VH-VL binders against q0atu2. Designs and how they scored, part 355

Target 1, 119 residues: q0atu2
Amino acid sequence: MLDKKARIRTSREYRNVFEKGKRLSGRFLIIYYVENALDNNRFGFITNKKIGMAVIRNRIKRQLRAIVREYQGQVKNKHDIVLVARAGIGKSSFEGMEKDYIAIMKKAGLFARNANKID
Short names: E, the ipSAE of ESMFold2; O, the ipSAE of OpenDDE; V2, 0.75 times the mean of E and O plus 0.25 times the DockQ between their complexes.

## First folded at step 16 (VH-VL)

Design dd12 (framework fv_recibokibart; at its last fold request DockQ between E and O 0.84; V2 from the best seeds 0.88)
Fold by OpenDDE, fold request of step 18:
Structure dd12 (fold): chain C 119 residues (1-119), chain A 123 residues (1-123), chain B 108 residues (1-108)
Amino acid sequence: as target 1 above (119 residues)
Amino acid sequence: QVQLVQSGAEVKKPGASVKVSCKASGYTFTEYWMHWAKQAPGQGLEWIGEINPDLGDTNYAQKFQGRVTMTRDTSISTAYMELSRLRSDDTAVYYCARDSGTLFYPTGHFDYWGQGTLVTVSS
Amino acid sequence: QIVLTQSPGTLSLSPGERATLSCRASQSVSSSYLHWYQQKPGQAPRLWIYDASSRATGIPDRFSGSGSGTDFTLTISRLEPEDFATYYCQQYESDPYTFGQGTKLEIK
């Protein structure tokens, strides 16, 4: 799991991202992102019953965290980013989910210019 | 209909711990923030903290930090609030309360409350 | 933290009268983050007014909320016997969540 410092943990923090952030939709994910006043990025995750049963939701959360960790070092700093899982994500493969994440993050311009794991 | 049902009254000695439960029904437990509040006898309401039932992330008021632990069991849609190192001024009715908005769209107001749990701390 | 101060502490009125309850914040609070609750003895609080001026489901129109910035008001145009209770304001402009100390509306 992500360290506490790398997580959006409070209702106020989630609300702030929703109210002030930008929104981009991918095939399996919706990303909301906004600049923060910190030196690090924080990630939030939203899953609901629309994506499937508890076991599916837990798998999706685990996979999303893994993806975020894998590319964390290549993301521009000082952002709060919330990943919202879409209904179809439950039937997606890990690779498909990863590709969607990379595509949407690229579109958002959140990867560093020297990122080398996103091609 | 949405319901929050809390565990029964507790009597504890100073220094002990108490764990209050709050069972949710009538809605998807993991999609709403759960909060806890304290109300001492004849006094007003005091916010203790919040928990994200889906991820388990918590946020506590500074006054309770180090003594309060909020957890949840999603399999039975139940939230827990544990208070340790109890003292006499912990005597109060404790409430769980649901945020009226969803996890990503919290409203900051509480639309459903548990019936309250009286915790009495006496030597 | 944001301190909410309610006034008066106790308000003694008769049915049919107008009630005005005040909630003052130590710093500015957005209307979307100021709310009111009603509580009767032996019962849990109940959401009454949200977003400063919106009535919760089932709340009679004799209740109204108003205000902005640091000054908010709950008004009951004509008191009914069931309206006598304690009312709390609450904010979440910033951490932590805080409540006012309450105004007890009692029968004269």
Scores: ipSAE 0.921, ipTM 0.959, lowest interface PAE 0.5, mean pLDDT 96
Fold by ESMFold2, fold request of step 18:
Structure dd12 (fold): chain C 119 residues (1-119), chain A 123 residues (1-123), chain B 108 residues (1-108)
Amino acid sequence: as target 1 above (119 residues)
Amino acid sequence: QVQLVQSGAEVKKPGASVKVSCKASGYTFTEYWMHWAKQAPGQGLEWIGEINPDLGDTNYAQKFQGRVTMTRDTSISTAYMELSRLRSDDTAVYYCARDSGTLFYPTGHFDYWGQGTLVTVSS
Amino acid sequence: QIVLTQSPGTLSLSPGERATLSCRASQSVSSSYLHWYQQKPGQAPRLWIYDASSRATGIPDRFSGSGSGTDFTLTISRLEPEDFATYYCQQYESDPYTFGQGTKLEIK
């Protein structure tokens, strides 16, 4: 999974992203993001009971962390980013979540611009 | 009704470890941050740390870094705090307490507390 | 870290009197992040005032909280016998989420 330095680990940090962050919705995900005072990015994850049973929620969390880990090197630094699973995500495939993540991160301007390979 | 029930009092020798449990009921355990606090005899409250019960991430006060470990078992809605290399000034009542807000919007105030667990470090 | 200093350490008053308990922070704390707890001997703390001025459920209206920045106050307009206890302020502005050392409100 993500290194501890790249994770949002405190309750106060989550609240800061909720209160101060910009919000952008995709089909399966919502991201909240805000600049931080660090040299690196930090990621957080929110999955609630409304997306399905515990087994489904745990699968979604695992898959989202894997997606974030795969693309983290292409994300512009100095951001705290929280991924919120939308209600319909339980019926999505890994590929569907991955495409949604890429799309919303590009739309947010969080991936390095046009010289990067993301497919 | 929301309830936090802690494990019973413990007497330990210096150098040992203690693991205090906090069983939650009456709410969804994984949707609220859990905190731990220390209160030495006749003294005030001291925040030890917090755990995200869903993801397992922890954050400890610097004073306790290296000696405290917070864990949880979501299948039985139970949080744990382990304190190692005990010394006499670790004698205290230890409390678990719930943040009243959600994981993404915590409030920072603790609306429910466990009854406390007295840990006595003998000798 | 943010240090919360409560004063006085002990406040000796009689029922019917007005009590004023101070909490001073070493750094500015948003009112949304300053909270108060009551604790009686042998009991766990109880949330009393949150967000500097909001009473927790079931807390009598003789209790009020006020203040901003670095200076916060808990006021009890007319003391009842049940109000004699220790009161703690707590901040959530930044971790570690510290408590004040407490003000013991005791019967004179």
Scores: ipSAE 0.877, ipTM 0.939, lowest interface PAE 0.5, mean pLDDT 93
Fold by ESMFold2-Fast, scan of step 16:
Structure dd12 (fold): chain C 119 residues (1-119), chain A 123 residues (1-123), chain B 108 residues (1-108)
Amino acid sequence: as target 1 above (119 residues)
Amino acid sequence: QVQLVQSGAEVKKPGASVKVSCKASGYTFTEYWMHWAKQAPGQGLEWIGEINPDLGDTNYAQKFQGRVTMTRDTSISTAYMELSRLRSDDTAVYYCARDSGTLFYPTGHFDYWGQGTLVTVSS
Amino acid sequence: QIVLTQSPGTLSLSPGERATLSCRASQSVSSSYLHWYQQKPGQAPRLWIYDASSRATGIPDRFSGSGSGTDFTLTISRLEPEDFATYYCQQYESDPYTFGQGTKLEIK
């Protein structure tokens, strides 16, 4: 999955993103994001019981990590970004989550100019 | 009610590995960070590391990096701490402890602790 | 790493007296990230004061925490026999999270 270097791995760093980050809501996802002092982006993921049973939450986690990994190269450098799954995400399709992710990342200004057009 | 129940005392030889378990009950295991701490005989507390029990991501104090591995099994709400290449100065009581906040808003203070597991490293 | 230095290492007092325990940090720690634990022999630590000044559930009002920056204090206004224990401060300002070495409160 995502490299360890691309993951938010400490509790204190999650707390930092929550407190200092900007918040943007999509249909199925909320992102919290803040610039970091590193040379790379780091991602965190939050799901909760309101989404559904363990099997559904595990599917959502796998699919969100896959989406983030797929679009990693398009994200502006030096950000810590936490994806929070909304309750309704349990009924979404993979394509629906992917579309929502792209839309919110673009709205947040986190996708680099012309990155998506690289062959 | 919230409980953290740890595995029993272990006696190990130098160079061996030990794996301590911490079984959680009374709350949603995957929604709170779990921490581990060491207390050598007659000494103070030392933080070893933490694990996100939902994702499995870990963070260890530099002193233990390379010798400690934290894991969890969400199906049985149990966290594990394995310490390898044991030395005499690893003789200690090891505690698991729960962060009182949520995964996204952790507090950094530990509201529930396991009873402790004594690990003795002797030749 | 942030080093927390507690003083005194041992404090010998009698029931009814006031106790003042110090915790000094090697660099600034937000009050939201300074916590205190009580530990009795053979027992796990117990959360006592969190966010520098908030008493944990069930902790008597004779206990108070204060401080900011690098200097924090735990005060017990009138010692009861059950208060004799070791007290540890702990910081969550920066990783790795650390504990002080403890102050042992003992009967004179």
Scores: ipSAE 0.885, ipTM 0.937, lowest interface PAE 0.4, mean pLDDT 93
ESMFold2, look of step 17: ipSAE 0.834; ipTM 0.921
ESMFold2 (binder alone), look of step 17: mean pLDDT 94; pTM 0.951
OpenDDE, look of step 17: ipSAE 0.907; ipTM 0.953
ESMFold2, fold request of step 18: ipSAE 0.874, 0.872; ipTM 0.936, 0.936
ESMFold2 (binder alone), fold request of step 18: mean pLDDT 94, 94, 94; pTM 0.949, 0.948, 0.946
OpenDDE, fold request of step 18: ipSAE 0.914, 0.919; ipTM 0.955, 0.958

Design dd13 (framework fv_recibokibart)
Fold by ESMFold2-Fast, scan of step 16:
Parts: C-alpha cells; sequence; structure tokens
Structure dd13 (fold): chain C 119 residues (1-119), chain A 123 residues (1-123), chain B 108 residues (1-108)
C-alpha cells in the first residue's frame, strides 16, 4: 500500500526515530516522530507477539497501513513516524484504530487543523 | 536454542542467479532484523543488506543494488537472498546474521550467524 | 561510507603475550555502534565485543575493548592458544554498515 518512498526501510533509521523522536501514547497506538531532511514523510510499523497470533498481527499491520495511507495527505511534511501497536490493539475495531491514530496525530501537531476523514 | 541454518553450496555459471536460504529457529523470526554478508576467498567481511522480516522492507549496500533481492517467508521462518547476473568476483561464502536488538531498537551487532553458503561462479 | 582501517594487518605473537588491535574510522563512530567479531578459518564470525567495550556472552575477561570517536582498540591481556584468529571491527553509525579488513593474530 504505502509507496517505497513513504516507508522507513533501514534498521538504523528505526533506531534514530526511537532515540531522537518525540513520543505520544494513545489507547491502541504509540507514535514516535522526528523531522527528516527529505522531501516527504516516511512511516514505520512495529508489532509484536503480545498482540496475538500471526493472523491477528497480519490484520493489524494491513489495517494500520491502510489508515496511514488514507490520511497521508494530512500529515505535515518531512517527518519520520513510527507507529507501535500496543498489546490491546488486537481487540480493537478498524474504527477504533482509526480514531486513535487521528487523535494522537492531532495531539502531536502532525496533522493540519481539522484533519479528519473526508465527509 | 537460536539457530540459523543456510542452504548448501552452489556452483553457477556467469550470468546466472543464485538464491540462498536461511532458516531461523529458537526465537520469534519477525521480531529481529536479518542481515546478509559476503566473504570472498581469503578476504574480509562485506555487508550486503538487511531485511525487516515482519514488514519485508529491505535496504541494500549500493554496490549490490540492482543485483540483490532479499525476501522472507514468515510461515516457515526463512529469509532468502537472491543475487543475479553473477560474475566471477561473486564467488564467496554468504552469511545470514541476526541483529541482537529488536526491530525498533536494533543494535547493529550480530549475535547469531548462519554457517555460511559457498557460491562458486565458474564457467 | 565509513571506512574502518585495522592495524596491524597481521600480528605475530606467542601465547602469554599481550595483543593490541587497532580500528580507525574515517569519521566519528559512537561507541554504541562499534563492534568486534572473531573468526576462525572455515567458521562463521562470532560476536566478541559490542558497544566498543561490552564483552559478548561467554567471552573471557582477558578481552577488553575501548575507544571513542575515530579510534578503537581491542586488547587481549594474555594470549591463549585459542585466541589466534582474525578479528574484525564493524560500524553501525552510518548506512552502509561496514567491517574493517581484519587483523590476523598468528603464532610467531
Amino acid sequence: as target 1 above (119 residues)
Amino acid sequence: QVQLVQSGAEVKKPGASVKVSCKASGYTFTEYWMHWAKQAPGQGLEWIGEINPDLGDTNYAQKFQGRVTMTRDTSISTAYMELSRLRSDDTAVYYCARDYGTLFYPTGHFDYWGQGTLVTVSS
Amino acid sequence: QIVLTQSPGTLSLSPGERATLSCRASQSVSSSYLHWYQQKPGQAPRLWIYDASSRATGIPDRFSGSGSGTDFTLTISRLEPEDFATYYCQQYESDPYTFGQGTKLEIK
């Protein structure tokens, strides 16, 4: 779903976001974010076995990428952002994940004013 | 016990492709970065690239960009490195290795290595 | 890319002696991103020292790592026969990650 340019692809870049990034926690998600020197935003995703079985983790990864892609145009340019799924995300709905993502991105100041799903 | 077991030796002609496998066991395959390194006969180690086994995202050293492809199959905890358009100077032992740290806190030091796969490129 | 230069290329010593192996980086490398491996002929490399100075699991106290910036050192206080091998430093400061060319410890 997400273009190669919009993904954090190197281990060292993940480490950089962890070490230097600001952190904000939501109900199901934690984001870490830092400004980059590129022309675009890049996203990373972290899930672990505490979430549940492979089928659940795969669903969560697909849904998070879909949410990020849908709201990509709302995100302030030039940031590396890593989404960390909390253990409880396995029990959440798509709507719950989407709501949490929007809330934390707005609180971080990473969304334009009134950044919401259209309609 | 953590183990990385690689596929057996291969002999290839120049211009061919080779695909080396690395089967992981004893840990959660998708929670650690996997790296690949080359060692030509009598030479030192050279880093080729890395893969995030959870997402499948890859990063390659520029020298190998365009000729190397790294993939994985999470259902069998196996990583693959394919090298195409083989040349005589691709003759080497190829290693897979696990990053000690987590996906989000990688450390860049490799605590477990595969036994190596000898790839010989000859006419 | 960061180039790591190891010296000497070959170090010939006898058991019981002290060994000092150098690794110089072409630009600054955080101590957290400088690691050392030992490799014996026909074997895969083995993690030896990580984060410049931390011994990996099972590595004897006679091994110590030190250094910062561009200059790093691996020291073996009293060589044992099993210590004769090739040692590689490696950096994780900057992509592409690189290894030094190695220092071969050989029996005199």
Scores: ipSAE 0.873, ipTM 0.928, lowest interface PAE 0.5, mean pLDDT 93

Design dd14 (framework fv_recibokibart; at its last look DockQ between E and O 0.81; V2 from the best seeds 0.85)
Fold by OpenDDE, look of step 17:
Structure dd14 (fold): chain C 119 residues (1-119), chain A 123 residues (1-123), chain B 108 residues (1-108)
Amino acid sequence: as target 1 above (119 residues)
Amino acid sequence: QVQLVQSGAEVKKPGASVKVSCKASGYTFTEYWMHWAKQAPGQGLEWIGEINPDLGDTNYAQKFQGRVTMTRDTSISTAYMELSRLRSDDTAVYYCARGTGTLFYPTGHFDYWGQGTLVTVSS
Amino acid sequence: QIVLTQSPGTLSLSPGERATLSCRASQSVSSSYLHWYQQKPGQAPRLWIYDASSRATGIPDRFSGSGSGTDFTLTISRLEPEDFATYYCQQYESDPYTFGQGTKLEIK
């Protein structure tokens, strides 16, 4: 699991991302991202009943956290990033989800120039 | 119909702990921030903290940090607030309240409230 | 934290009169983050005005909210007996959430 310092944890922090951040849509994910004033990135996650039952939502959350953790060190620093799960994500494979994450993060230009795990 | 139903009144000794429950119904529990507020007898409202029911992340007012713990059981759409090391000035009615605007866009106000739980701390 | 100061502490009026309740913030608060609640004895608070000027569902049009920056106002154009209660303003411009100390509107 992500460390507390790496998580968006307050309603105000989420609000800030949605109000001031940029939005990009992938196949299974939508990301909202904005620069923060910290020396680290923070991640937030949004799931709703549209993606499936509780067991599915919990699985998706675990998978998204795993993906974020895997690539955390390759993301440009000083960003707050919220991942919003889209309705179709419940039927996706982990690999498909990961691929979508990578693609959307690339499109957002959020990977560091020397990132090695993005291919 | 949105409803927040809280547990019954509590009487505690100083130094003890109390855990108040708030059962939500009429909406998707995990899609709205849940908040807790304190109201001492004859006094105003004081915000205690918030919890993201989907992720379990919490944010507490400085005054309560170290003594308050907010949790939730999503299987029964119930939020909990536990206050430890109780003292006399913890005597109050405690409210749970739903944050408006869902997790996607919290708007910063509370549209539904529980009926309140009286917690009395006395020797 | 942002401190909200309401005035007056107690307002004694008669049915049919106009009531003006003030809420002053220690620093600027966006209208979208200033809200009002009504509370009657023995009851939970109820959302009354949100976003400084929007009436919650079921709130009569004799209630109105206004203001910006540091000064906000709740106005009741013509008091009804059921309007006598305590009113609280609340902000979430910044952490933590804070409430005013309340204005008790009592019958004269």
Scores: ipSAE 0.899, ipTM 0.952, lowest interface PAE 0.5, mean pLDDT 95
Fold by ESMFold2, look of step 17:
Structure dd14 (fold): chain C 119 residues (1-119), chain A 123 residues (1-123), chain B 108 residues (1-108)
Amino acid sequence: as target 1 above (119 residues)
Amino acid sequence: QVQLVQSGAEVKKPGASVKVSCKASGYTFTEYWMHWAKQAPGQGLEWIGEINPDLGDTNYAQKFQGRVTMTRDTSISTAYMELSRLRSDDTAVYYCARGTGTLFYPTGHFDYWGQGTLVTVSS
Amino acid sequence: QIVLTQSPGTLSLSPGERATLSCRASQSVSSSYLHWYQQKPGQAPRLWIYDASSRATGIPDRFSGSGSGTDFTLTISRLEPEDFATYYCQQYESDPYTFGQGTKLEIK
């Protein structure tokens, strides 16, 4: 679970990331990211019913939070980052989502200097 | 059709708590932000806070911080607002209201409102 | 926080007249974050104008919204009896999201 300080918690904050953020698509995920005025990162998560039934959506939410928590120490600070689950994510494995996340975050330049060690 | 149905009027003493419910129907409850507002007798509207019904995250106006708790139960499409340590100036009609747009692109305006719940705080 | 000041507090007019309701913000508000509601006694507010100038579904074209920055206006070109109510502006530029104190439009 991510601590309260590491969460995007307000509707206006989500809208800001949507409007101002850069967008990168992977196979299962899209990230939107924008610099914030804080000393820390904040993460948001978007899943919807197009992904599948509630059991599937809840599993995806748990898995994405776990992935973010695992790598959060390697993410450069001062960013608001929203993970959007793509419609086909319900068919992916945890490892598939994890690899997709790592690839997108590397492409965005959001991992710290030794991010290659997380391959 | 979209409908928000709130719990009935409450009479409370100072220092007590009240929990107002807001039952949503006619739409997917977890896809829209839910907001709460206060309207004291003869006065205007005041925003209290919002909840993301999918993730449960909340955001409150500073004047209500520490006294308000917003929750939801997605299994029954119901939002709740609890206000504690009630004072006489908490006497008001309390509304739930649906934010339009999506969770990721909320519009910031409220297209459907509950009927309101009168909370009276008197000794 | 952004304070919205509506003027006049009460506007007394007759059916058929033109009404102009003002909403002034203490800080700049994007037009996409300025909204108007109508409320009649004993009823919940109803969305009326959104994004400063767009009418909500079913709102007659005698209602128009305009303005930008700190100065916004709701205009009713020819008042009908059903238009007498209290009107609130609301901003979404920054939290806490605030309402104006209202303009009561009453029949003379």
Scores: ipSAE 0.837, ipTM 0.921, lowest interface PAE 0.6, mean pLDDT 93
Fold by ESMFold2-Fast, scan of step 16:
Structure dd14 (fold): chain C 119 residues (1-119), chain A 123 residues (1-123), chain B 108 residues (1-108)
Amino acid sequence: as target 1 above (119 residues)
Amino acid sequence: QVQLVQSGAEVKKPGASVKVSCKASGYTFTEYWMHWAKQAPGQGLEWIGEINPDLGDTNYAQKFQGRVTMTRDTSISTAYMELSRLRSDDTAVYYCARGTGTLFYPTGHFDYWGQGTLVTVSS
Amino acid sequence: QIVLTQSPGTLSLSPGERATLSCRASQSVSSSYLHWYQQKPGQAPRLWIYDASSRATGIPDRFSGSGSGTDFTLTISRLEPEDFATYYCQQYESDPYTFGQGTKLEIK
């Protein structure tokens, strides 16, 4: 799981990312991102009922947290990043979400290291 | 119709814990922030904290940090606030309130409030 | 934390009169993050004015909110009997979110 310090935990902080963040869309994900003043990265997650039933949304949330955790070390400090799941994400595989995340983060210039280790 | 219905009054001894519930209906529980506030007898409102009902992430005012725990059960659209190590000055009406806007674009005001739960701490 | 100071603490007026309630912040608060609530004895607070000047649904047009920076005002142009209550301002500019101590509007 992501450490509490790596999470966006307040409503006001979510609003800050929405208002001031840059937006980039992928196939299954949209990211909003803004530099912070905290010396670490923080992540937020938004899923909505259009994705599907609770069991699907819970799987997506779990898998997105796992992906973010896995690539945590490759993300440029210091950013607040919110991942918004698109409606079609309910039909995606773990690998599909992972590839989309890597592609978006690279396109946004947020990866400090080469994250493409997938054959 | 949006409603927030809170559990009934509680009488507790100093040092005990109390857990207040807030059952939401008439909207999608996981799509709005839930806040809690305290109002001591004859006094004003004091914000305690907030919870993201979708993710379970919480944020508490420093004064209550270490004594308050907010949780929720999405299967029954119910939020909980537990206050531990109760003192006489915890005697108050406690309110849950829905944050307006969305989880990602909260607007920072509270449009629907529970009826309040009186917690009395006495020996 | 941002402290909101309301004045007067108690305002005694008669129906038909104009009421002016002040809320002053210890530091600047965006108009988008200053809100007002009405509370009657034994009842939960009710959202009254949001974003400094927008009336909540069902609130009569005799109520108006104004202000920016550190000085905000709630005005009632002509008091009705049902308007006598305690009014609280609230800020969302900075965590922790805070309320003023309230202004009690009472009948003379």
Scores: ipSAE 0.879, ipTM 0.930, lowest interface PAE 0.5, mean pLDDT 93
ESMFold2 (binder alone), look of step 17: mean pLDDT 93; pTM 0.946

Design dd15 (framework fv_recibokibart)
Fold by ESMFold2-Fast, scan of step 16:
Structure dd15 (fold): chain C 119 residues (1-119), chain A 123 residues (1-123), chain B 108 residues (1-108)
Amino acid sequence: as target 1 above (119 residues)
Amino acid sequence: QVQLVQSGAEVKKPGASVKVSCKASGYTFTEYWMHWAKQAPGQGLEWIGEINPDLGDTNYAQKFQGRVTMTRDTSISTAYMELSRLRSDDTAVYYCARETGTLFYPTGHFDYWGQGTLVTVSS
Amino acid sequence: QIVLTQSPGTLSLSPGERATLSCRASQSVSSSYLHWYQQKPGQAPRLWIYDASSRATGIPDRFSGSGSGTDFTLTISRLEPEDFATYYCQQYESDPYTFGQGTKLEIK
């Protein structure tokens, strides 16, 4: 699970990302993103009923959080990022979601180019 | 039609905990923020906090931080507010309220409110 | 936190009169984040005016909201008996959400 400090947790913060953020669409995901005044990144997640039944939506939410957590070291600091799941995501594989996430984050300029190394 | 139905009145001793429920119907429970507010006898409204019913993330007013816990059960479209270590000044009507808009475009105002739950704290 | 101060605390008027209720914020609040509620004894609050000036569904046109920055007003042009209630302003400009202390409109 993503740490509390890495999550967008308030209604006002979600609204701020919607109003002021840039938007990029991928195959299964849309991201909205804006720079924050903090020293860390925060992530939010939006799903809706068009994705499918509760079982499918719960799986998607868990898989998206896992993907975000796995790649958090690649994401440039100081951003609030909301992932919006598109209706078609319910039919995607984990690998398909992961690939889409990486592609859209690179296109947004939010991903570091090099391998994960801690110095 | 949208309805929020709260649990019945409670009488508690100082130091106890109380858990108030708010059952939603007539809309998709997981797509709107749920808020809780307090109103002491003869006093105004005081915001306690909010919960994202889809993800379970919560945000509380500083005054209640450490004593309040908000949860939900999506299978029965019900939100809960638990207040611990009760004091006499926790005697109040507690309201749940749905924020208008959506999770990603919350409007900051509350279109539907529960009927209120009276919590009395006395020895 | 943003403090909302309402005045007067109690307003005693007769049906047919104009009522003017004030809400002053401790710092600037965008009009899109200032809202008003009506509450009668024993009842839950009801959304009355949102985004400073928009009437909620079913609210009579004798009610109007105005203002910007730190000063907001709820006006009732000609009071009806059913309008006597407590009115609360509320802001969403910044966390936490806050309400004013309320203005009680009572029959003179």
Scores: ipSAE 0.850, ipTM 0.911, lowest interface PAE 0.6, mean pLDDT 92

Design dd16 (framework fv_recibokibart)
Fold by ESMFold2-Fast, scan of step 16:
Structure dd16 (fold): chain C 119 residues (1-119), chain A 123 residues (1-123), chain B 108 residues (1-108)
Amino acid sequence: as target 1 above (119 residues)
Amino acid sequence: QVQLVQSGAEVKKPGASVKVSCKASGYTFSEYWMHWAKQAPGQGLEWIGEINPDLGDTNYAQKFQGRVTMTRDTSISTAYMELSRLRSDDTAVYYCARDTGTLFYPTGHFDYWGQGTLVTVSS
Amino acid sequence: QIVLTQSPGTLSLSPGERATLSCRASQSVSSSYLHWYQQKPGQAPRLWIYDASSRATGIPDRFSGSGSGTDFTLTISRLEPEDFATYYCQQYESDPYTFGQGTKLEIK
């Protein structure tokens, strides 16, 4: 789970990300992202009832937080990022969500450069 | 129809705690931010804080930080506000209110309000 | 925090007159984040005008909101008896979200 400082916790901050952020869609996820004026990244999560019953939605939320936490060190500072789960995510595997997250973050240019490519 | 129904009036002694409930119906509880506001007798409205009912994340006005706790139970579509270490100036009507927009796009204005819960802190 | 100052505190008028209620912010507030509520004694507030100028569902055309930056106005072109109430402005520009102290519109 992410600590408090790495979470978008206010409604106004969610509104700011949706209103001013860039949008990229993956297979299971959509991200909205904007640079912040803080010293760290913050993440928000949006799910809806189209994903499935409460047990499925709770699993998805837990797994998305775990994925974000695992890759937190690879995300370029300083961004507010909201992950929006698409309806089909309820049928995905953990690995499928993880691969989609990595692909989207890389496409957005939010993952730090691979150090092994630098001479 | 959207409805927010709050728990009944409470009389408390200074130093006690009070927990007000707000039961939502007529919409998907977890998809809208819930706010709480205070109105002392004959006074205006004061925002206390907000909760994301899906994730449980909360944000409180500094004046109430350390004394207020907001929670929810999604299984019964109910939000709670607990205020501890009650003082005489906590005597007020407390309201829950729903953000008009969704978690995807909150609006910061409140289309539906609970009927209010009078909390009296007797001296 | 952004402080909203409403003026006048009390406005005494008769049915048929025009009412102009002011809300001044201590800092600039986007029109998308300034809202107005009506409250009658013993009742919860009711959303009246949102995004500075949009009427909420069911609100009569005689009500209009205007303004930008730090100065916002709620206007009632021709008062009806049911319009006598307290009106609050509210901002969502900056956390903590705040309300003005209210303008009580009372019958003369």
Scores: ipSAE 0.861, ipTM 0.920, lowest interface PAE 0.5, mean pLDDT 92

